# VHH binders against Polyisoprenyl-teichoic acid--peptidoglycan teichoic acid transferase TagU (tagU), part 4

Target 1, 284 residues: Polyisoprenyl-teichoic acid--peptidoglycan teichoic acid transferase TagU (tagU), of Oceanobacillus iheyensis (q8enf3)
Amino acid sequence: LIYNQVGAVVDTMHSPLSRDSDPDRQKEINQLYKEKDAVNILLLGVDERDGDLGRSDTMILLSINPNTDKMIMLSIPRDTYVNIPGRGMDKINHAYPFGIVDGVGGPDLSVQTVEETFNLSIHSYIRVNMEGFQQGIDAVGGVTVNNAQAFSTGGYNFDQGQITLDGKQALEFIRMRKQDSRGDLGRNDRQRQVIQAAMNEAASFSSITKAGEILDILGNNVQTDLDMDKLQTLLTNYAGARNNITTMEIEGHGETINGIWYYIVSDEEINRVNSEITGHMQEQ

## First folded at step 4 (VHH)

Design T17 (from t09 with F100P; framework vhh_etentamig_d1)
Fold by ESMFold2-Fast, scan of step 4:
Structure T17 (fold): chain B 284 residues (1-284), chain A 122 residues (1-122)
Amino acid sequence: as target 1 above (284 residues)
Amino acid sequence: EVQLLESGGGLVQPGGSLRLSCAASGFTFSSYDMSWVRQAPGKGPEWVSGISGSGGSTYYADSVKGRFTISRDNSKNTLYLQMNSLRAEDTAVYYCAREPSSGWYEDYFDYRGQGTLVTVSS
């Protein structure tokens, strides 16, 4: 089949998932935030280019427990070989464009695929494109990080130690891998630092109205099913967890199937990830 | 439609040299960063070298730095790896890999070729 894309769909900041039309599921999720229970939020960084619907090239699960003030950041490899509902076995980052093509929604199919793969509940999502990331960093006045080693990339010099990054610099900072002998671990550390620093700036806001004005500026570059009440609850009751972030990786191996590169994760590793996240959420 | 075809592998003595080639088709070659990835018997894949779409920037794993040189000819849609001072530990299947234009991540590969075997043995 050839798919002809015509017409304009303008995404808004607040874009509820299809499951949110289920009153029981909506009540369940709302109750978690009201009772200040542990929540799982899926971050999707999409790369939208030249009529491409965008892949979720960055996929991070934030598991936040306000009772322990701890957060787990789980980096999900985009090439993970998974069953995508309605599509069969494919890369996990393909769930986003498939959801759009199939009319179910990019975030919707992405969330469902992550839930089914790891047997975990995802309570909310945040989708951002590269422009939205840059504008968001600029809107909070930049982010300050502690750079482990000096490097230069994208036309910028990043000194060792405390540095303040604007949106363009922050994107290059989290993108860099080739100059870091730690490889993916080094990049994940930089991503954690930027996310933590952005949370620190956001937590300094004394008004939900200021946060809302920033989101209005970002427009369709950010989509989320978080409403203003949930955003206020996160800033007021969950923000302490930003000071206690543990990064988690998924062990696997690369394999080529019919010319396409996949990241293969064992059932044992899936069960380990499930157990770690579930245990974290149940701590008091 | 995306196709990557490696060639140039073979048997070589320790200290010898080989030049690998990768013919690319089905996409705008100059718009993509490209890499070489190898897999030795019984081991996982190891990234070896990368080159920017323009050819202006090159990168190497510590294990091959100073011995291997990556290059490309965008007019011929071809990627190269010049391998000098070869060691027994360089024995592997070498894959040409396309790195998609991701603004979020470096060294992400969506397509690999069928590979070419390099054996370094006396």
Scores: ipSAE 0.085, ipTM 0.501, lowest interface PAE 5.4, mean pLDDT 83

Design T23 (from t09 with D33W; framework vhh_etentamig_d1)
Fold by ESMFold2-Fast, scan of step 4:
Order: sequence, then structure tokens, then C-alpha cells
Structure T23 (fold): chain B 284 residues (1-284), chain A 122 residues (1-122)
Amino acid sequence: as target 1 above (284 residues)
Amino acid sequence: EVQLLESGGGLVQPGGSLRLSCAASGFTFSSYWMSWVRQAPGKGPEWVSGISGSGGSTYYADSVKGRFTISRDNSKNTLYLQMNSLRAEDTAVYYCAREFSSGWYEDYFDYRGQGTLVTVSS
């Protein structure tokens, strides 16, 4: 019963991309997980406040190689100037709401846009909103990070050194930038620490029943095309990569086009990102 | 609707001073945090300084602390950046940016201006 409920919960959150209706594509992706091959997962953090459809304000590509136990976290700037299929040149984070409006799906258009921009295959996605992030952190009992510099924000004090964060504290921890003289580098470090700590907590679960309980709490606040088998494989065979995370940034410059600000990435830089990710995936 | 227009850039010698201005229109200026962001040639964008809607709180990047001062005049809908003791590495296009309170980022910028070029050379 418990296992049936766990399967039903995962199926409720399981939102396959339209491409997954293609049996050949589905078989290809399934085979990668079965063979414990390197996979690329797109993490979408959406801001659905104020009745908006939401934008993917956080967009992180997780490239996981279980054969080397290494992971690359690529932060994709939300204002990146890209061609969005069916919409033309716009900010990459607009792909999510455009996908919803156009009836193709927010994750669908976001995944397609990332694939075409970087010439990379994206095998799975995970979409989470702020409520789901906080509930997820609380459900795993909090996350422990090593804070480089003491600061206070959102009504909380974050001491230097090892601290344990609940869901609300973890959200404020990853939001903060103004009090960190390192700017984006400091925030990226905090995001990496929280993601790594969350993976450490998730990897501590030896039971699919515990995993199912957490997923049930998250409910509609998380969406993914990962099914039960793929989730179990990630926890069992890919989780070791959490201990070897390398962060990557995309270099570019700002430009205003017709009154709208964009982050412009050169073809050379796009090719560099592609080369680094594909090289990582091919390592033994 | 929302417009941000920077001015005050130019060529200045090392050790010199320059004041940038940003004229804002199309929104309630005093309700928003405002920032200055710069982009040096061949470099990524760097956040420089931020100021609260009331002007009561200011923050600076380590690279400019003690040399730059951010301020605002809400009666004129204008943001300022006073730049002193300028260095060659301060050469960049400087952008005025309006901060939107995003749930994921406290300093998400929903609008930025066209930028103003500051060149520090001898």
C-alpha cells in the first residue's frame, strides 16, 4: 500500500515533456539511466508570486557523471539573450511563461531553449517553486552549511562557520547578495552549499517510503519528468557525485536592445560551455 | 513605461573624480531599491553599489568601498554615484538598475538603463 502510494505520488508529480511521447526518445533516456551513464538535468526555480505564471529566475544545469562521481553545476544567467523557439530573441527565463501561454509547457520550452542554445542534450528536469524549496528543506530536517562570512538578513542571523538552516533560513541564505562583497560569486557558493547539503540529506534515506513521504509533502510545488525508477537510480547510483561538485559560470556582457537589458553570450563562450560539459560527460 | 537614463560618463585621469546620474521615470521611484552595475571590456557584469528606497541603507562591493558613494534624490527621481580616486580598473560601462524583490534573489534587476561609459586612462 505504501509502495502503491509512493508510486501514485511520484506519478502525480511526474510531468513528462511532450518529446517523451516519442517512444524512441523515451527509450534512449531510459537506457542512459539503466546503464548508469552521465546525464544532464535542468533545475528550474520558478517565482510564481503575485498571480504571475512565473519565470525561471533560477536555472541550473546539473551534469552528473556516476562513473567519475563528479557533478558540474552550471548557473545560466536569467537575462541571457537567446532564441526562444516560436518567440524569437528574448531573455532565457521568459521561455518558462511563454511555454505556458503557448500551450507547449513551461518546462518543455525551457528545456528546448537550453538544448538549442548550448547544443546539449537535457535528459530530465526538476521544477520547484519557493514554497516547495522551503518545504523540501524542512522535510529533510534542515541543511548544514559552512558559512564563509557572518551576516543578517530577512530577520535572521547567520553566524560564520557551520550552521544548520531550516527552509525559511535556507531561502534567505541563498537570496542574500548585498552584504557579500564577493557579489554573485558568494551567492553561487551559498547555492552550491545548500544544494550539496540537500543531496547529502536525501542520500541518507535508505527507504523509498521516506523518499515518498517527502515527495508527498512537496506535492504540486515540484514537477519533474523523473519517474520512480529514475529517482531511485539517482539516489542509489548518482548521489556519490554530490561530494565532487564543480561550479561553472557563463561569461558575457550586458547590452540594452530596444530598451530591454540582456546578457549577451558569444558563440565562442557557448562553444566553451558545450565543450566543458561534453568532456565531463565522457570521463571514465 | 519604465525608463532609466544614465549620464555623467566620460574620460577621466587616474585619481580623478566623476559623478554619474540616473534619471528614473514611469514608476514610484522611492518604493524601489536601486543599484549601480558595471561591465568592463572583456569582463562579466559586476554589482557596484545598492541603496534602499528611503536612502537609509547602502551597500558597496569591496572593489569600490571608501571610494564610491551611492545616493538618491527621491524628489527628483534621480540616483547618483559619486566616484573618487578612480583607477584604470574602474573603466567600464555603468548601468543604473531597478531592483525587483524576487523570491529567489534580493537584488534581481527587472529594469536597467542604456549605460554610460567611464574611461579611466592617463
Scores: ipSAE 0.118, ipTM 0.536, lowest interface PAE 4.6, mean pLDDT 84

Design T24 (from t09 with S57D; framework vhh_etentamig_d1)
Fold by ESMFold2-Fast, scan of step 4:
Structure T24 (fold): chain B 284 residues (1-284), chain A 122 residues (1-122)
Amino acid sequence: as target 1 above (284 residues)
Amino acid sequence: EVQLLESGGGLVQPGGSLRLSCAASGFTFSSYDMSWVRQAPGKGPEWVSGISGSGGDTYYADSVKGRFTISRDNSKNTLYLQMNSLRAEDTAVYYCAREFSSGWYEDYFDYRGQGTLVTVSS
């Protein structure tokens, strides 16, 4: 009954990529999880509202190696100048709405664009809108972070030191930049803290019953190609990697092309990113 | 169409001053927060300063606090950056940027100008 309930909820939010209709590709990805091998998961944060397709303004590649218990979090700048299949050169975060408009799928085109840009395999994705993020934080009982400096934003006060955040507070916590003298570094630190704290809370729930409750709450605000078996495997066998997160940034420069500003990444930097992720995945 | 046009860049000696201007058109200027972003040769973009639509709130990167002042004149659709005590490390192309509200980010920019070059050299 519990298995049936979890399976039904996962099927509701489970949205396979069009490539998953290829039996050989699906078999390959399933084998990676079955063997507890290193996997790459693309996290897409979209500002999707009624009547608005939104862009994937948050794009994070999670490279998880359960054999080393290490994870790389690669932040992909939303303005990165890339070739989007079928659309040509544009900002990487435009792949999501273009995929929807072209009937390919937002996650589908986003995953393909990231794969082709970095010459990496993406095995799974998780797409979350702002409501799903808030519900997810609330579902795990909130997150506890160590706040470097006190600040107030979005109608909330965030004290210095150890604080516990609900979903609404966590969203404002990760959005804030202007009041932090560290700028982008401070915001990136807050995003990492919230993601790590959410993983810590989720890892405390090793039962199918708790997983089912969380999935039921998230419902239509989270979209993923992870099935019930893969989600269980991540929670049971990959969760240890949350304690060894290395953040990775992509170096580049801004350039205005035909009146539009882009973040330009060199071929050398793309190759460095590919080499570091590939090396991480092959470690024992 | 949205247009942002920067001016006021040039060559200046260390310790000198420059005032940058950005002429905005094609949108209701007072309804948008605005920022200055700079990019040094061979480096990534760095946010420098921001100002609320009303001009009531201003924000600065640590690297420029106490030296730079952001302001705006909504009647003229113009954004300004007063730069004092300039240093060699302030050498960059300076871009005027319109802030777009993203549910995930403060300081998301949907439009930027073509930039104005500031060179600080002895």
Scores: ipSAE 0.217, ipTM 0.558, lowest interface PAE 3.6, mean pLDDT 84

Design T25 (from t09 with W104F; framework vhh_etentamig_d1)
Fold by ESMFold2-Fast, scan of step 4:
Parts: C-alpha cells; sequence; structure tokens
Structure T25 (fold): chain B 284 residues (1-284), chain A 122 residues (1-122)
C-alpha cells in the first residue's frame, strides 16, 4: 500500500520533457540509469513574481559519476549571453519563460539551451520553487550544516559551527551574502553545504513511509522528469557521490550590448567546461 | 525604462582617490538595495560593496574594506562609491547594480549600468 502511494505521488510530480516523445532519446537516457552510468541533472530554482512567468534565477548542473563516487556541481550564471533556440541571443535564464510562452515548456527550452551552449547531454532535470525548497527541508526534519561565520538575517541568528536549519532558516542561510566578508565564495559554500546536507538526509531514510511523506510535499512544488525507478536508482547507486562534491564556476566578463548587461563566456571557456564535465563522466 | 548611469571614473595614480556616482531613474530608488560590481579585463565580475534601500546598512568585500565607502542620496536618486588608497589591482570597469531580493538570492542583480572605467597606473 505504501509502495502504491509513493508511486502515485511520484507520478503526480513527474513532468516529462517534450523530447521524451522521442523513443530513441528516452531509451538512451533509461539505459544510462539502468547501467549505473554517469548522468547530468539540471537543477532549476525558479522565482515566480506576480504578473510574470518567472525566471530560473538558479541554474546548477549536477554531473554524477557512480563509478568514482564523485559529483561536479557547476553553477551557470543566469545572465550568460547565449543563443536560445527559436529566440536568438539573450540571457540564459530567459529560456525558462520563453519556453512557456512558445508552448515548448520552461524546463524543455532551458535544458535544450544548456545542452547546445556547452555541447553536453542533460539526462534529467529538477525544477524547484521557493515553497518546494522550504517544505522539502521541513519534511526531512531540517538540515545540519557547519557555518563558517556567525551572522544574523531575516530575523534569525546563525551561530558559528554545527547548526540545524528548518526550511525558512535554510532559505535565509543560502540567500545571505552581504554579511559574509568572503562574498560570493561564502554564499557558494553555504549553497553547497545545504545541497549536501539535503542529500545526506535523503540518503538516511530508513523507511518508505518517510520517503512517501517527502515525495508528497515535493509533488506540489517540484517538477522533474525523474520517475520512481530513476529516483530509487539515484538514492541507491548515486548517493555516494554526495561525499565528493567539486564545485565549478564559469569564467567570463560583463558586457553591455544595446543597453542590456550580459555575462560573456568565450568559446575557449565553453570548451573547457565541456572537457571537464566529459572527462569527469568518463572516469572509471 | 529602468536606467542606471555611472560616472566619475578615470586615470589615477596608486594611493589616489576617486568618487563614482550612479544616477538612477525609472523606479522607486529608495525601495531597492544597491551594489557596486567591478570587472577587470579578462576576469569575471567581482562584487565590491552594497547598501540597503534606507542607507542604514553597508557591506564591503574584503578586498576594499576600510578603503571604499558606499553611500546614497535617495532625494537625488544617486548612489556613490568613494574610493581611497587605490591600488593597481583596483583597475576595472565599475558597474552600478540594482539588487533584486529574489527568493533564492538576496543579491541578485536585475539591472546594471554601462559601467565607468577606473585605471590605477604608474
Amino acid sequence: as target 1 above (284 residues)
Amino acid sequence: EVQLLESGGGLVQPGGSLRLSCAASGFTFSSYDMSWVRQAPGKGPEWVSGISGSGGSTYYADSVKGRFTISRDNSKNTLYLQMNSLRAEDTAVYYCAREFSSGFYEDYFDYRGQGTLVTVSS
């Protein structure tokens, strides 16, 4: 009964990409998970505002190799100047709302744009809104992180050292940058710690009932093309990689084109990113 | 229609001072936190300093702390950066940026100006 409930919840949050209508592509992706091969998952954090379609203000590529138990976490700058299929040159984070407007799908156009920009295959996606993030953290009972520097924000005090965060506290923890003298490096460290801690809590589930509760919360505020079999495979065979996370940044420069600021990434840097990810995936 | 226009850049000797200004229009200036971001040739953008909408809180990157001062005049819709004890490493294009408090980032920049070049040489 619990198994049937978990399956129904996963099916509810399951939102396949348009490419999943291509039997050959779907077969290729299913085979990678079945064989426990390296996979690339695009994480999209969306902030929907009243009166607009939202933008992916967070874009993170998770490249997971279960053969080496290593994961690369690549942060993609949201203002990156890229060709968006069907739309032309624009900021990469505009792919999400353009996909919705064009009837292709927000995750669909975002995935395609990332694939074409870096010449990489993306095998799955996870899209999360702010409510889903907070409820997900609360559902796992919070996350425990090692805070490098004490600070206060959003009406909360975050002590130095080991602290446990609920969903609202975790959101404020990853949002904060200004009070950290390390700036963006400090925020990136906090983001990595929360993602790692969330993976630790997910991997520590001792019962299907707790997993079902989490999936019920996620089903309302998370969209993914991962089905139940792929989610189980990730938790069983890929979770070890959470202990070996390497963060990657994309080098570029700012440039204003026709009054609009963009993050410009050279072809050389795009090729470097492609080579690093591809090499990581091929490691034994 | 949101516009941010920087001015005040130029060539200065090491140890010198410059004051940058940013004229803002097209939005309620006092409702937004503002930042200065810089970019040296061939390098990525580096956040420099931030100020709350009211001006009551200011924040600085370690590289500029004690040397730079951020301020704002909400009656004139203008942001300032006073730069003292300038070093060759401060050579960059400086951008005025409007901070959008997104759900996932307190410091997301939804608008930036065209930038003003600061060269610290000789």
Scores: ipSAE 0.113, ipTM 0.536, lowest interface PAE 4.9, mean pLDDT 83

